# Ledger of designs, part 17: VHH binders against o28486

Target 1, 243 residues: o28486
Amino acid sequence: MIGIIGGTHILEIKVLKDVEETRIETPYGTAEIDVGRVDGIDVAIIQRHGKRKDKPPHRINHAANFYALKSLGVKYVIGMGSVGALREEYSLPSLIIPHDYIDFFSGVTIYNDSLVHVTPGFDEYLREVLVEVARKISSFPVIDKGVYFQTRGPRLETKAEIAMIKSFADCVGMTAGSEATIARELGLSYAIVCTMDNYAHGIKNQSIDYREIVEKAKENARECLKIVEEAVKKVWEEKIQRT

## First folded at step 6 (VHH)

Design c11 (framework vhh_etentamig_d1)
Fold by ESMFold2-Fast, scan of step 6:
Structure c11 (fold): chain B 243 residues (1-243), chain A 121 residues (1-121)
Amino acid sequence: as target 1 above (243 residues)
Amino acid sequence: EVQLLESGGGLVQPGGSLRLSCAASGFTFSDYAMSWVRQAPGKGPEWVSGISGSGGYTYYADSVKGRFTISRDNSKNTLYLQMNSLRAEDTAVYYCARGPYDFWSGTFDYRGQGTLVTVSS
């Protein structure tokens, strides 16, 4: 079983056959998961904001979501998300597949009372699968590496905040650093493909608002989904079918 | 051997139209996304448009959206770019490319020789 975790529009796209909607209780809370098949491959899908879209970025239960995937026997989790571009030289729309992240603010961990040190990062095997697939079938330009800067949200960043982070990161978002951290703590392989849907505040001489960002993310979500669908097939062939 | 051959460039007046073609050979055309990328004199490359292998999905840079149309004919192994309402700022060498533009390497999987489009009175 391969895991997929996406934003608001993942469930609207209806990619699963033989769908079973499940609710899994974990030590960290309840997770809502759709289980089904993509081209005969067992897949578990999570909408990170909840099926009712009632979990804004700062309220997502990352521990419950990833623990539930682990409980279903998932080892590989492929993420998709929307990010703001921190370089004016980037073409929009485009895909970025980050190789590293900066997360100083979320403070996420499954270890409440234990001293456990994990080496953080995205899974390089999954990242290379996403890059290889994107380089073949993406209709967008591809940025095959970059540093993802995580903010807490839900407010957008100020111009001063973007001026600070653009010197050491390539894109900004509110979720992937938390997901990577919790996945690593639980022993799961995780990587993400992101659409760059807008320039971050102050990068271009233009207005910025929440509604426009959400609309662009929705329009571009199908591009990420086709990359993820093909990546699922490749992971299954290389890591699951042959065992 | 993979080959991409562009044609259709030339001199056109502001507000005019031009259609670029790219003939592909040496690979299964329908398996690959295709792109148009342009490079103006003294500037770096700028992605213009992309199209999925099936032709079902098309995307455009904001600078050309609503003016340019990308399309493909998989039976003829040919990619097209219809350019309308041309501006002086559209003056560039236009390249047909297999796959998406790779930002960090500044390259494509494979690209053609390019065709010059000059928008001037």
Scores: ipSAE 0.211, ipTM 0.653, lowest interface PAE 4.5, mean pLDDT 86

Design c12 (framework vhh_etentamig_d1)
Fold by ESMFold2-Fast, scan of step 6:
Structure c12 (fold): chain B 243 residues (1-243), chain A 121 residues (1-121)
Amino acid sequence: as target 1 above (243 residues)
Amino acid sequence: EVQLLESGGGLVQPGGSLRLSCAASGFTFSDYAMSWVRQAPGKGPEWVSGISWSGGDTYYADSVKGRFTISRDNSKNTLYLQMNSLRAEDTAVYYCARGPYDFWSGTFDYRGQGTLVTVSS
């Protein structure tokens, strides 16, 4: 079983069959998961904002979501998300597959009362799968590495915040650092493919329009879905098939 | 041997139209996304448009959106770019490419030799 975690448009996966909606109780809370198949491959899908889109970025229960995936026997989790570009030379739309992250603010952990140290990061095998697939079938330009800076949200960043962050990172978002941290703590392999749908505040000489960002993310989300669908097949063939 | 051969470039007046073609061989064309990229004299490459392996999804740079149309014919292994309402700023060598532009390498998996489009009176 391969895990997929995405935002607002994840449930538009067209090739998903035999879908069963379920709720899984975990020590950290309840997770809402759709279980189904892509080309006969068992997948578990989480809409990170909730099925009713009722969990803004700062209230996502990352521990419950990833614990539930682990309880279903998931070892590989493929994420998808939308990010702001921190480099004016990047063309939009494009895909970025980050190789590292900076997360000073989320403070997420499953170890509430225990001292456990994990080495953070994205899974390099899954990242390589995403890069290989994207280079073959992406209709957008691909940025095959970069540093993801996580902010808490839900507010957008100020121009001053972006001016500071852009010296150290390539894209900005609100979820992938938390997901990577919790996945690592649970022993799950995780990597993410992101659409860059807008330039972050102050990167281009124009004001930020939140509604325009949402519409562009919606328009571009199908490209990420296509990459994720093909990555699932590749991971199945290489790591899971008849093992 | 992967080969991409562009054609259809030339001199055109502002407001005019051109249709570029790219004949692909040496790989399974229908397995790959395809791109058009242009490079104006003295400037770096600019991604223009991309199309999915099936032709079902198309995307454009803001500079050409609404004026250019990318399409493909998988039965003929051919990629097209219909360019309408051409402007002097569209003057460039246009390259057909297999897959997306890779920003870190500054290149494509494969690209053709290009075809020159000059928009001038």
Scores: ipSAE 0.522, ipTM 0.803, lowest interface PAE 2.1, mean pLDDT 87

Design c13 (framework vhh_etentamig_d1)
Fold by ESMFold2-Fast, scan of step 6:
Structure c13 (fold): chain B 243 residues (1-243), chain A 121 residues (1-121)
Amino acid sequence: as target 1 above (243 residues)
Amino acid sequence: EVQLLESGGGLVQPGGSLRLSCAASGFTFSDYAMTWVRQAPGKGPEWVSGISGSGGDTYYADSVKGRFTISRDNSKNTLYLQMNSLRAEDTAVYYCARGPYDFWSGTFDYRGQGTLVTVSS
């Protein structure tokens, strides 16, 4: 079983056949998971914000979500998300598949009562799968590496914040660093493909409208989903079918 | 093995139209997204447009949106770029490429030799 975790738009795009909605109790809370098949491959899909959109970025229960995936036998989790571009040189729309992240704000961990150190990061095998797939089928440009800067949200960043962040990172978002950290702590392989839907505040001297960002993210989500669907097949062929 | 051959470039006056073609061979054409990229004199490559393997999804750079149309004929292994309302700024060598433009490598998986489009009186 391969795991997929996406934003609000993932549930508006039918990716699963034989879908069963499931609620899984974990030590960290409950997770809502749809289980089904993509081209005969067993998958588990999570809408990270909740099916009722009741979990804004700063309140997503990352530990419950990833623990639930692990409890279903998932080892590989493919993420998708929307990010702001921090480089004026990037063409929009485009895909970015980050190789690293900066997350000073989330403080997420499953280890509330013990001192356990993990070396954080995205899974390089999954990242390479996403890059290979994107370079074959993406209809818009691909940035095959970059540093993802995680902010807490839910507010958008100020111009001053973006001016600081762009010196150290390539895209900005609110979720992937938390997901990568929790996945690593649980022994799961995780990587993400992101649509760059807008330039972050102040990059192009354009006004930022959250409603416009949401609409562009929705329009571009299909490209990300297409990449994820193909990556699921490749991971299954290389790591699951042959085991 | 992979070959991409562009045609259809030439001199055109501002406000005019051109249709570029790219003949592909050596791979299963419908399995790949295809891209048009241009390079103006003295500048680096600029992404122009992309199209999915099925032709169902198309995307454009803001500079050409509403003026250019990308399309493909998978039965003929051919990619097209219909260019309308041409401007002097559109003057460039236009390249057909297999897959998307990769920003960090500054290159494409495979690209053709290019076709020159000059927009001038």
Scores: ipSAE 0.533, ipTM 0.816, lowest interface PAE 2.5, mean pLDDT 86

Design c14 (framework vhh_etentamig_d1)
Fold by ESMFold2-Fast, scan of step 6:
Structure c14 (fold): chain B 243 residues (1-243), chain A 121 residues (1-121)
Amino acid sequence: as target 1 above (243 residues)
Amino acid sequence: EVQLLESGGGLVQPGGSLRLSCAASGFTFSDYAMAWVRQAPGKGPEWVSGISGSGGDTYYADSVKGRFTISRDNSKNTLYLQMNSLRAEDTAVYYCARGPYDFWSGTFDYRGQGTLVTVSS
């Protein structure tokens, strides 16, 4: 079973069959998870914002989501998301598959009152799978590495914040650093493919409009879905297929 | 051997139209996403448009959206770019490319030799 975690558009995976909607109680809360099959491969899918879209980025229960995936026997989790571009040179739309992250704001952990140190990061095997798949089938440019800067949200960043962040990172979002941290703490392999849907505030001398960002993210989500579907098959063949 | 051969460039007046073609050979054309990339005088390459192997998904840079249309004919192994409402800033050498632009390597999987489009009165 391979795990998939995405935003609203994850529920539009058209090759998903035999879908069973379930709720899993965890020590950290309840997670809503759909179990189904992609080309005969068992997958577990989470819409990170909730099926009612009632979990904004700062209220996502990352611990419950990833614990639920682990409880189903998931070891590999593929994420998808939308990010803002921090480099004027990037073509939009494009895909970025980050290799590292900066997260000073979320403070997420499954450890309540105990001291446990994990080495943070994205899973390099999954990241390489996503890069290889994206280079083969993507209809828009691929950026095969970058530093993801996580902000808290839900507000967009100010021009001054972006002016600072762009010196240290390549894209900005609100979720992947938290997901990577919790996945690592639970012993899960996690990587993410992101659509770059807008330039972050002040990167171009353009007005930033949240409605436009949402519409572009929706338009571009099909590319991430194609990448995730193909990556599931590759991971299953290389790591999971056993008698 | 992979070959990509562009044609259809030339001199046009502002507001005019051109249709570029790219003849592909040496690979299974329908298995690959294809792109148009341009390079204006004194500038680096700019991705213009991309199309999926089936032709079902198309994408455009904001600078050309609504004016350019990418299409393909898999039975003829040919990629097209219909360019309408041309502007002086569209003046560039246009390249047919297989697969997406790779930012960090600064290269394409394969690209053709290019066709020059000049927009001036």
Scores: ipSAE 0.433, ipTM 0.763, lowest interface PAE 2.8, mean pLDDT 87

Design c15 (framework vhh_etentamig_d1)
Fold by ESMFold2-Fast, scan of step 6:
Structure c15 (fold): chain B 243 residues (1-243), chain A 121 residues (1-121)
Amino acid sequence: as target 1 above (243 residues)
Amino acid sequence: EVQLLESGGGLVQPGGSLRLSCAASGFTFSDYAMSWVRQAPGKGPEWVSAISGSGGDTYYADSVKGRFTISRDNSKNTLYLQMNSLRAEDTAVYYCARGPYDFWSGTFDYRGQGTLVTVSS
């Protein structure tokens, strides 16, 4: 079983079949998961913002979501998300598959009362799968590496915040650093493919509205869905079918 | 051997139209997404538009949305770019490319030789 975690558009995977909606109680809270098949392959899908789209980025229960995936026997989790571009040289829309992240704000951990040190990062095998698939089938330009800067949200960043962040990172978002941290703590392999839908505040001389960002993310989400579908097949063939 | 050959460029007045064509050979054309990228004099390459292998999905840079239309004919192994309402800033060499643009290398898996579009009176 391969895990998939995405935003509100993840449920638009048209090739998903035999869907069963489930709720899984975890020590960290309840997770809503759809279990189904992509091209005959068992998948577990989480819409990170909730099925009713009622969990903004700062209220996503990352521990419950990833613990639930682990409880279903998931080892590999493929993420998709929307990010703001921090470099004016980037063409939009485009895909970025980050190789590292900076997360000073979330403070997420499953270890509330225990001292456990993990080596943070995205899973390099999954990242390379996503890069290889994107380079083969993507209609968007592909940026095959970059540093993801996580902010807490839900507010957008100020121009001053972006001026600081762009010296150290390539894209900005509100979720992938938390997901990578919790996945690593649970022993799950996780990587993400992101659409760059907007330039972050002050990168270009345009007015930014969160509603506009959401609409662009919606328009571009299908490209990530194609990448995720093909990545699922590749991971299954290379890591699961041969087990 | 993979080959991409662009045609249809030329001199056009502002507000005019051109249709670019790209003849592809040496690979199964319908298996690959195709892109148009342009490079203006003295500037780096800019991605313009892309189309999925099936032709079902099309994407455009904000600067050309509503003015340019990408299409393909898989039976003829040909990619098209219909350019309307042309502006001076559209002046560039236009390249046909197989697959997505790789930002860090500034290149594609395969790219044609380009066709020059000059928008001037």
Scores: ipSAE 0.108, ipTM 0.593, lowest interface PAE 6.3, mean pLDDT 86

Design c16 (framework vhh_etentamig_d1)
Fold by ESMFold2-Fast, scan of step 6:
Structure c16 (fold): chain B 243 residues (1-243), chain A 121 residues (1-121)
Amino acid sequence: as target 1 above (243 residues)
Amino acid sequence: EVQLLESGGGLVQPGGSLRLSCAASGFTFSDYAMSWVRQAPGKGPEWVSSISGSGGDTYYADSVKGRFTISRDNSKNTLYLQMNSLRAEDTAVYYCARGPYDFWSGTFDYRGQGTLVTVSS
């Protein structure tokens, strides 16, 4: 079983067959998961904001989501998300597959009262799979590396905040750093493919509008879903079918 | 083995139209997304448009949206770019690429010599 975690438009994955909606209780809370098949391959899908869109980015229960995936026997989790571009030179829309992240604000951990140190990061194997698939089938330009800067949200960043972080990062979002950290702590392999749907505040000297960001993310989500679907097949063939 | 051959460029007046073609060989054409990328003199490459392997999804840079149309004929292994309402800023060498444009390397899987489009009064 391969795990997929995405935002608002993940539930529009029409290739999903034999869908069973489940709720899984974990030590960290309840997770909502759709279990089904993509091209005969067992998958578990999480809409990170909840099926009712009632979990804004700062309230997502990352520990419950990833623990639930682990409880279903998932080892590999492919993420998808929407990010803001921090470089004026980037073409929009485009795909970015980050190789690292900066997360000073979330403070996420499954370890409430234990001193456990993990080396954070995205899974290199999954990242390479996503890059290889994107380079073959993507209709968007591909940025095959970058640093993801995580903010807490739900507010958008100020111009001053973006002016600060653009010196150290390539895209900005609210979820992937938390997901990578929790996945690593649970022993899961995680990487993410992101659509760059807007320029972050002040990059192109245009007004930032939440409605515009949502509409662009919706238009661009199908491209990301194609990459995820093909990556699922590749991971299954290389790591699951042969095991 | 993999080859892409662009054609259809030329000199055109502002407001005019051109249709570019790219003949592909050496791979299963329908398995790959295809892109058009251009490079103006003294500037870096700019992604213009892409089309999915099936032809069901098309995408355009904001600078060409509404003026250019990308299409493909998988039975002929050929990619097209219909360019309307051409502007001086569209003057560039246009390259056909297999797959997406890779921003950081400034490359794509394969490109040929390109085809020159000059928009001048």
Scores: ipSAE 0.284, ipTM 0.694, lowest interface PAE 4.7, mean pLDDT 87

Design c17 (framework vhh_etentamig_d1)
Fold by ESMFold2-Fast, scan of step 6:
Structure c17 (fold): chain B 243 residues (1-243), chain A 121 residues (1-121)
Amino acid sequence: as target 1 above (243 residues)
Amino acid sequence: EVQLLESGGGLVQPGGSLRLSCAASGFTFSDYAMSWVRQAPGKGPEWVSGISGSGGDTWYADSVKGRFTISRDNSKNTLYLQMNSLRAEDTAVYYCARGPYDFWSGTFDYRGQGTLVTVSS
C-alpha cells in the first residue's frame, strides 16, 4: 500500500477505483483516509485539509495523518501541494520537487514526553522517482530540486517576509516541512511534488489575490495528479512488487 | 537516435502569424510530453508552451497565452506552434524539446536546432 497526501483535488485521480472511506483512531487523534486502487495498486489517500475542508494549514493534524498511514502498512508516502515561487526567473506554471526544507514555525513532533532527535529531510528515493516521472510526462517546466520554506499560514506572507525568505529558499508553502518531519519521526519515506501556482508577494510587481491563487492551484492540480499516478506505479514496481 | 527538427520560422510584421513545426524521430512520440522554448537575443531560455503525450493537456506561459496554440499529430510524429498577434518581443530562436524544460539544471532531455522568428517592420 502506497500513501498519497494532497489537497482537495487529490481525489480527481481518474484511474482511482474501489474507493472506501475509513476513519482511523490514533494516539494523536482521528484521521480520515480513502482506501482504493490506482491501476490495481492499493493506495491510502489523505486530503490534508479534511474531507469537509475544515483543517486550514496551521490546524492540520500531521501526527494523526501519518500515524494512520503507518498503521495501514504504508512505508512510502507521495505528497502533492501548491507553492509560491520565490525566484522571478522561474516560469509559471511549473513543478518543483524540493530536496530540502526550512521550517522554524510549525514545531511539529510525535514526541511529547521523550527526547528523540531525527535527521530531517525528504526521502531521496521517492524524490528521484518524482523527478524521473516529471522529466518524461510533465507539460510544465520542472525544477528538479529546491529548498521549501514553510510558513504557518493561513495568511499570505508580507513583502518584507518574502524579501527575507527568498535569500534562502526556492518556494514557499505551509505544509511539506511538517509532513516531512512527522514522516521521518514515524520511519516513513516521504517526498512531494508541488505546482508553482503564483509568485510570492513582491517577487513580481503585482498584487496578490488569494482567490486567484486558489483558481490557479485548481487548474494546475491535474498536472501534479498525473505525476503522482505514475510515481505510484513506479514505486510499486520497484519496491513492493519485487520481493 | 532522438532527433527533433524545427521549421516555419522567418521574418514577420507585428500583428502577423507564423506556424512552427517540429518533426520528431527515434522515440515513441506519444509517450512524451513536448515543449516549445524560446531564447531571445541576450536573454536566457524562456518556456513558451507544453503539451501532454496524448495532446489532452496544453499549457502556456502568461506572455503568450491567448495568442499561441500548441498542438501535436501523433500519427505524423509532429509538434506544432501556431503563433498569432506576434509582437516585437516574440523575436527569438524557438526550440522544440522532448519533455519539460528543467529550469534548475538548465537542460532538456532533448532539443532541436531551433528556428529563428523575427518580428519587425
Scores: ipSAE 0.559, ipTM 0.820, lowest interface PAE 1.8, mean pLDDT 87

Design c18 (framework vhh_etentamig_d1)
Fold by ESMFold2-Fast, scan of step 6:
Structure c18 (fold): chain B 243 residues (1-243), chain A 121 residues (1-121)
Amino acid sequence: as target 1 above (243 residues)
Amino acid sequence: EVQLLESGGGLVQPGGSLRLSCAASGFTFSDYAMSWVRQAPGKGPEWVSGISGSGGDTYYEDSVKGRFTISRDNSKNTLYLQMNSLRAEDTAVYYCARGPYDFWSGTFDYRGQGTLVTVSS
């Protein structure tokens, strides 16, 4: 079983066959998860914000979500998300598959009273699978590496914050650093493919139209799902089928 | 051997139209997304439009949205770009490319030799 974790639009697109909607109780809380098949491959999908969209970025239960995936026998988790571009040179829409992250604000961990050091990062095998697939079938430009800067949210960043961040990162979001950290702590392989749907505040000196960004994100989510579907097949063939 | 050959460029007045074609050979055309990218004099390459292998999904850079239309004919291994309401700033060499534009390398998996579009005045 391969895991997929995505944002608001992931459940609006019919990806799974033989789908069963379920809730899994974990020591960290309840995770809402759809289990089904992609081309005969067992897949578990999580909408990170909850099916009711009641979990804004700062209230996502990352520990419950990834623990639930682990409890289903998942080893490989592919994320998808929407990010703001931090370079005016980037074309929109485009895909970025980050190779590293900066997260000073989330403070997520499954270890409350234990001193446990994990080596942070995205899984390079999954990242290379996503890059290889995207380079073949993406209808958007592909940025095959970059630094993801995680902010806490739910507010958007100020112009001053973006002016500081853009010197050190390529895209900004509110979730992938937390997901990568918790996945690593649980022994899961995780990487993410992100759509760049807008320029971050102040990058292009344009007003942000949230309604338009939401519409673009929904449209662009189909491209990410297409990439993820092919990545699932490749991971299954290389790591799971041969087991 | 992968080959991409563009045609259809030329001199056109502002507000005019041109249709670019790209003939592809040496690979299974329908397995790949295709892109149009342009490079204006003295500037770096700019992604213009992309289309999925099936032709079902198309995307555009904001400055060309509503003016340009990308399409493909998989039975003929041909990619098209219909350009309407052309502006002086659309002046560039237009490249057909297999797959998406790779930002970091500034290149593609494969691209053609390009076709010049000049929008005068």
Scores: ipSAE 0.518, ipTM 0.788, lowest interface PAE 2.0, mean pLDDT 86

Design c19 (framework vhh_etentamig_d1)
Fold by ESMFold2-Fast, scan of step 6:
Structure c19 (fold): chain B 243 residues (1-243), chain A 121 residues (1-121)
Amino acid sequence: as target 1 above (243 residues)
Amino acid sequence: EVQLLESGGGLVQPGGSLRLSCAASGFTFSDYAMSWVRQAPGKGPEWVSGISGSGGDTYYPDSVKGRFTISRDNSKNTLYLQMNSLRAEDTAVYYCARGPYDFWSGTFDYRGQGTLVTVSS
């Protein structure tokens, strides 16, 4: 079983065959998971914001989500997300598959009372799978590496914040660093493919409109999903079918 | 051997139209997304359009959206770019490329030799 974790529009896209909705109780809370098949492969899908879309980025229960995936026997988790571009030179729409992240704000961990140190990062095998697939089938430009800067949200960043962040990162979002950290702590492999749907505040001489960002993310989400669907097949063939 | 051969470029007046073609060989054409990329004199490359292997999904940057249309004929292994309402700033060498374009990593599978489009009176 391969895990997929996506944003606000994943449930509006008809991804799964033979879908069954389930709720899993964890020590960290309840997770809502759809289980089914993608091209005959068993998959578990989570909408990170909740099925009612009622969990903004700062309220996502990352520990419950990833613990629930682990409890279903998931080892590999592929993320989908929407990010703001930090370089004026990037063409939109495009995909970025980050190789590293900066997360000073989330403070997520399952180790509240223990001194456990994990080496942070995205899973390089999954990242390479996503890059290989994207280079073949993506209908818009691909950036095959980059640094993801995580902010807490839910507010958008100020121009001054973006002016600082753009010196150290390539895209900005609110979720992937938290997901990578918790996945690593639980012993799960995780990587993400991101649509760049807007320029971050102040990168262009344009006013930032959240409604426009949401609509662009919705329009571009299907492209990201095609990459994830093919990546699921490749991971199954290379890591799951062989085991 | 992967080969991409562009044609259809030329001199056109502002407001005019051109259709570019790209003949592909040496690979299973329908398995790959295809792109058009242009490079104006003295400037870096600019992504112009992308199309899925099936032809069902097409994307454009705002600079050409509504004026240009990408399409493909998988039975003929041919990619097209219909360019309407041409402007002086559209003057560039246009390249057909296999797969998506990456401006910054330099990751680039295959592109053709290009075809020149000049928009002037």
Scores: ipSAE 0.566, ipTM 0.819, lowest interface PAE 2.0, mean pLDDT 86

Design c2 (framework vhh_etentamig_d1)
Fold by ESMFold2-Fast, scan of step 6:
Structure c2 (fold): chain B 243 residues (1-243), chain A 121 residues (1-121)
Amino acid sequence: as target 1 above (243 residues)
Amino acid sequence: EVQLLESGGGLVQPGGSLRLSCAASGFTFSDYTMSWVRQAPGKGPEWVSGISGSGGDTYYADSVKGRFTISRDNSKNTLYLQMNSLRAEDTAVYYCARGPYDFWSGTFDYRGQGTLVTVSS
């Protein structure tokens, strides 16, 4: 079973069959998961904002979501998300598959009452699968590496905040650093493919409108879904089918 | 054996229209995403538009969105770019490319020889 976690339109995966909705109780809260098949491959899918899309980024229960995936026997989790570009040179729309992240603000951990240190990062095997698939089938330009800077949200960043972080990062979002941290703590492999849907505040001489960002993310989400669908098949063949 | 041959470029006045074609051979055309990319004199390549193998998904750079339309005819192995409301800054050599633009390497899986579009009065 391969895990998939996404935001807007993740449940619109075109080839998803035999879908069963389930709720899993974890020590950290309840997670809502759809279990189904992509080309005969068992997948567990989480809409990170909730089935009703009512959990903003700062209220996502990352520990419950990833614990639930682990409880279903998931080892590999493919994320998808929407990010803002921190470089004027990037073409929009495009796909970015970050290789590292900066998360100073979330403070997420499953270890509330114990001291455990993990070495953070994205899973390099899973990241390379996403890069190879994207280079083959993407209709967008592909950016095969970058540093993801996580902010808390739900507000967009100020021009001053973006001016600070653009020296150290390539894209900005609100979720992937938390997901990578919790996945690593639970012993899960995690990587993410992101649509670059807008330039972050102050990168271009234009106003930022959240409604416009949402519309662009909606238009662009299909591209991430194609990448995720093909990555699931590749991971199954290389890591799961051989067991 | 893979070949991409662009045609349809030329001189056009600002506000005019032009249609580019790309004839593909040597591969199963419908299995590949296709792109248009352009390069103005003294500039690096700029991705213009991309289309999925089925033609169901199309995307555009902001600089051309609403003015250019990418399409394909898989039965004829041909990619098209309809360019409307042309501007002086659209002057460039336009390349047909197989696959997506890889930003960091600045490369494509394969690209053609290009066709020159000049927008000038």
Scores: ipSAE 0.517, ipTM 0.796, lowest interface PAE 2.3, mean pLDDT 87

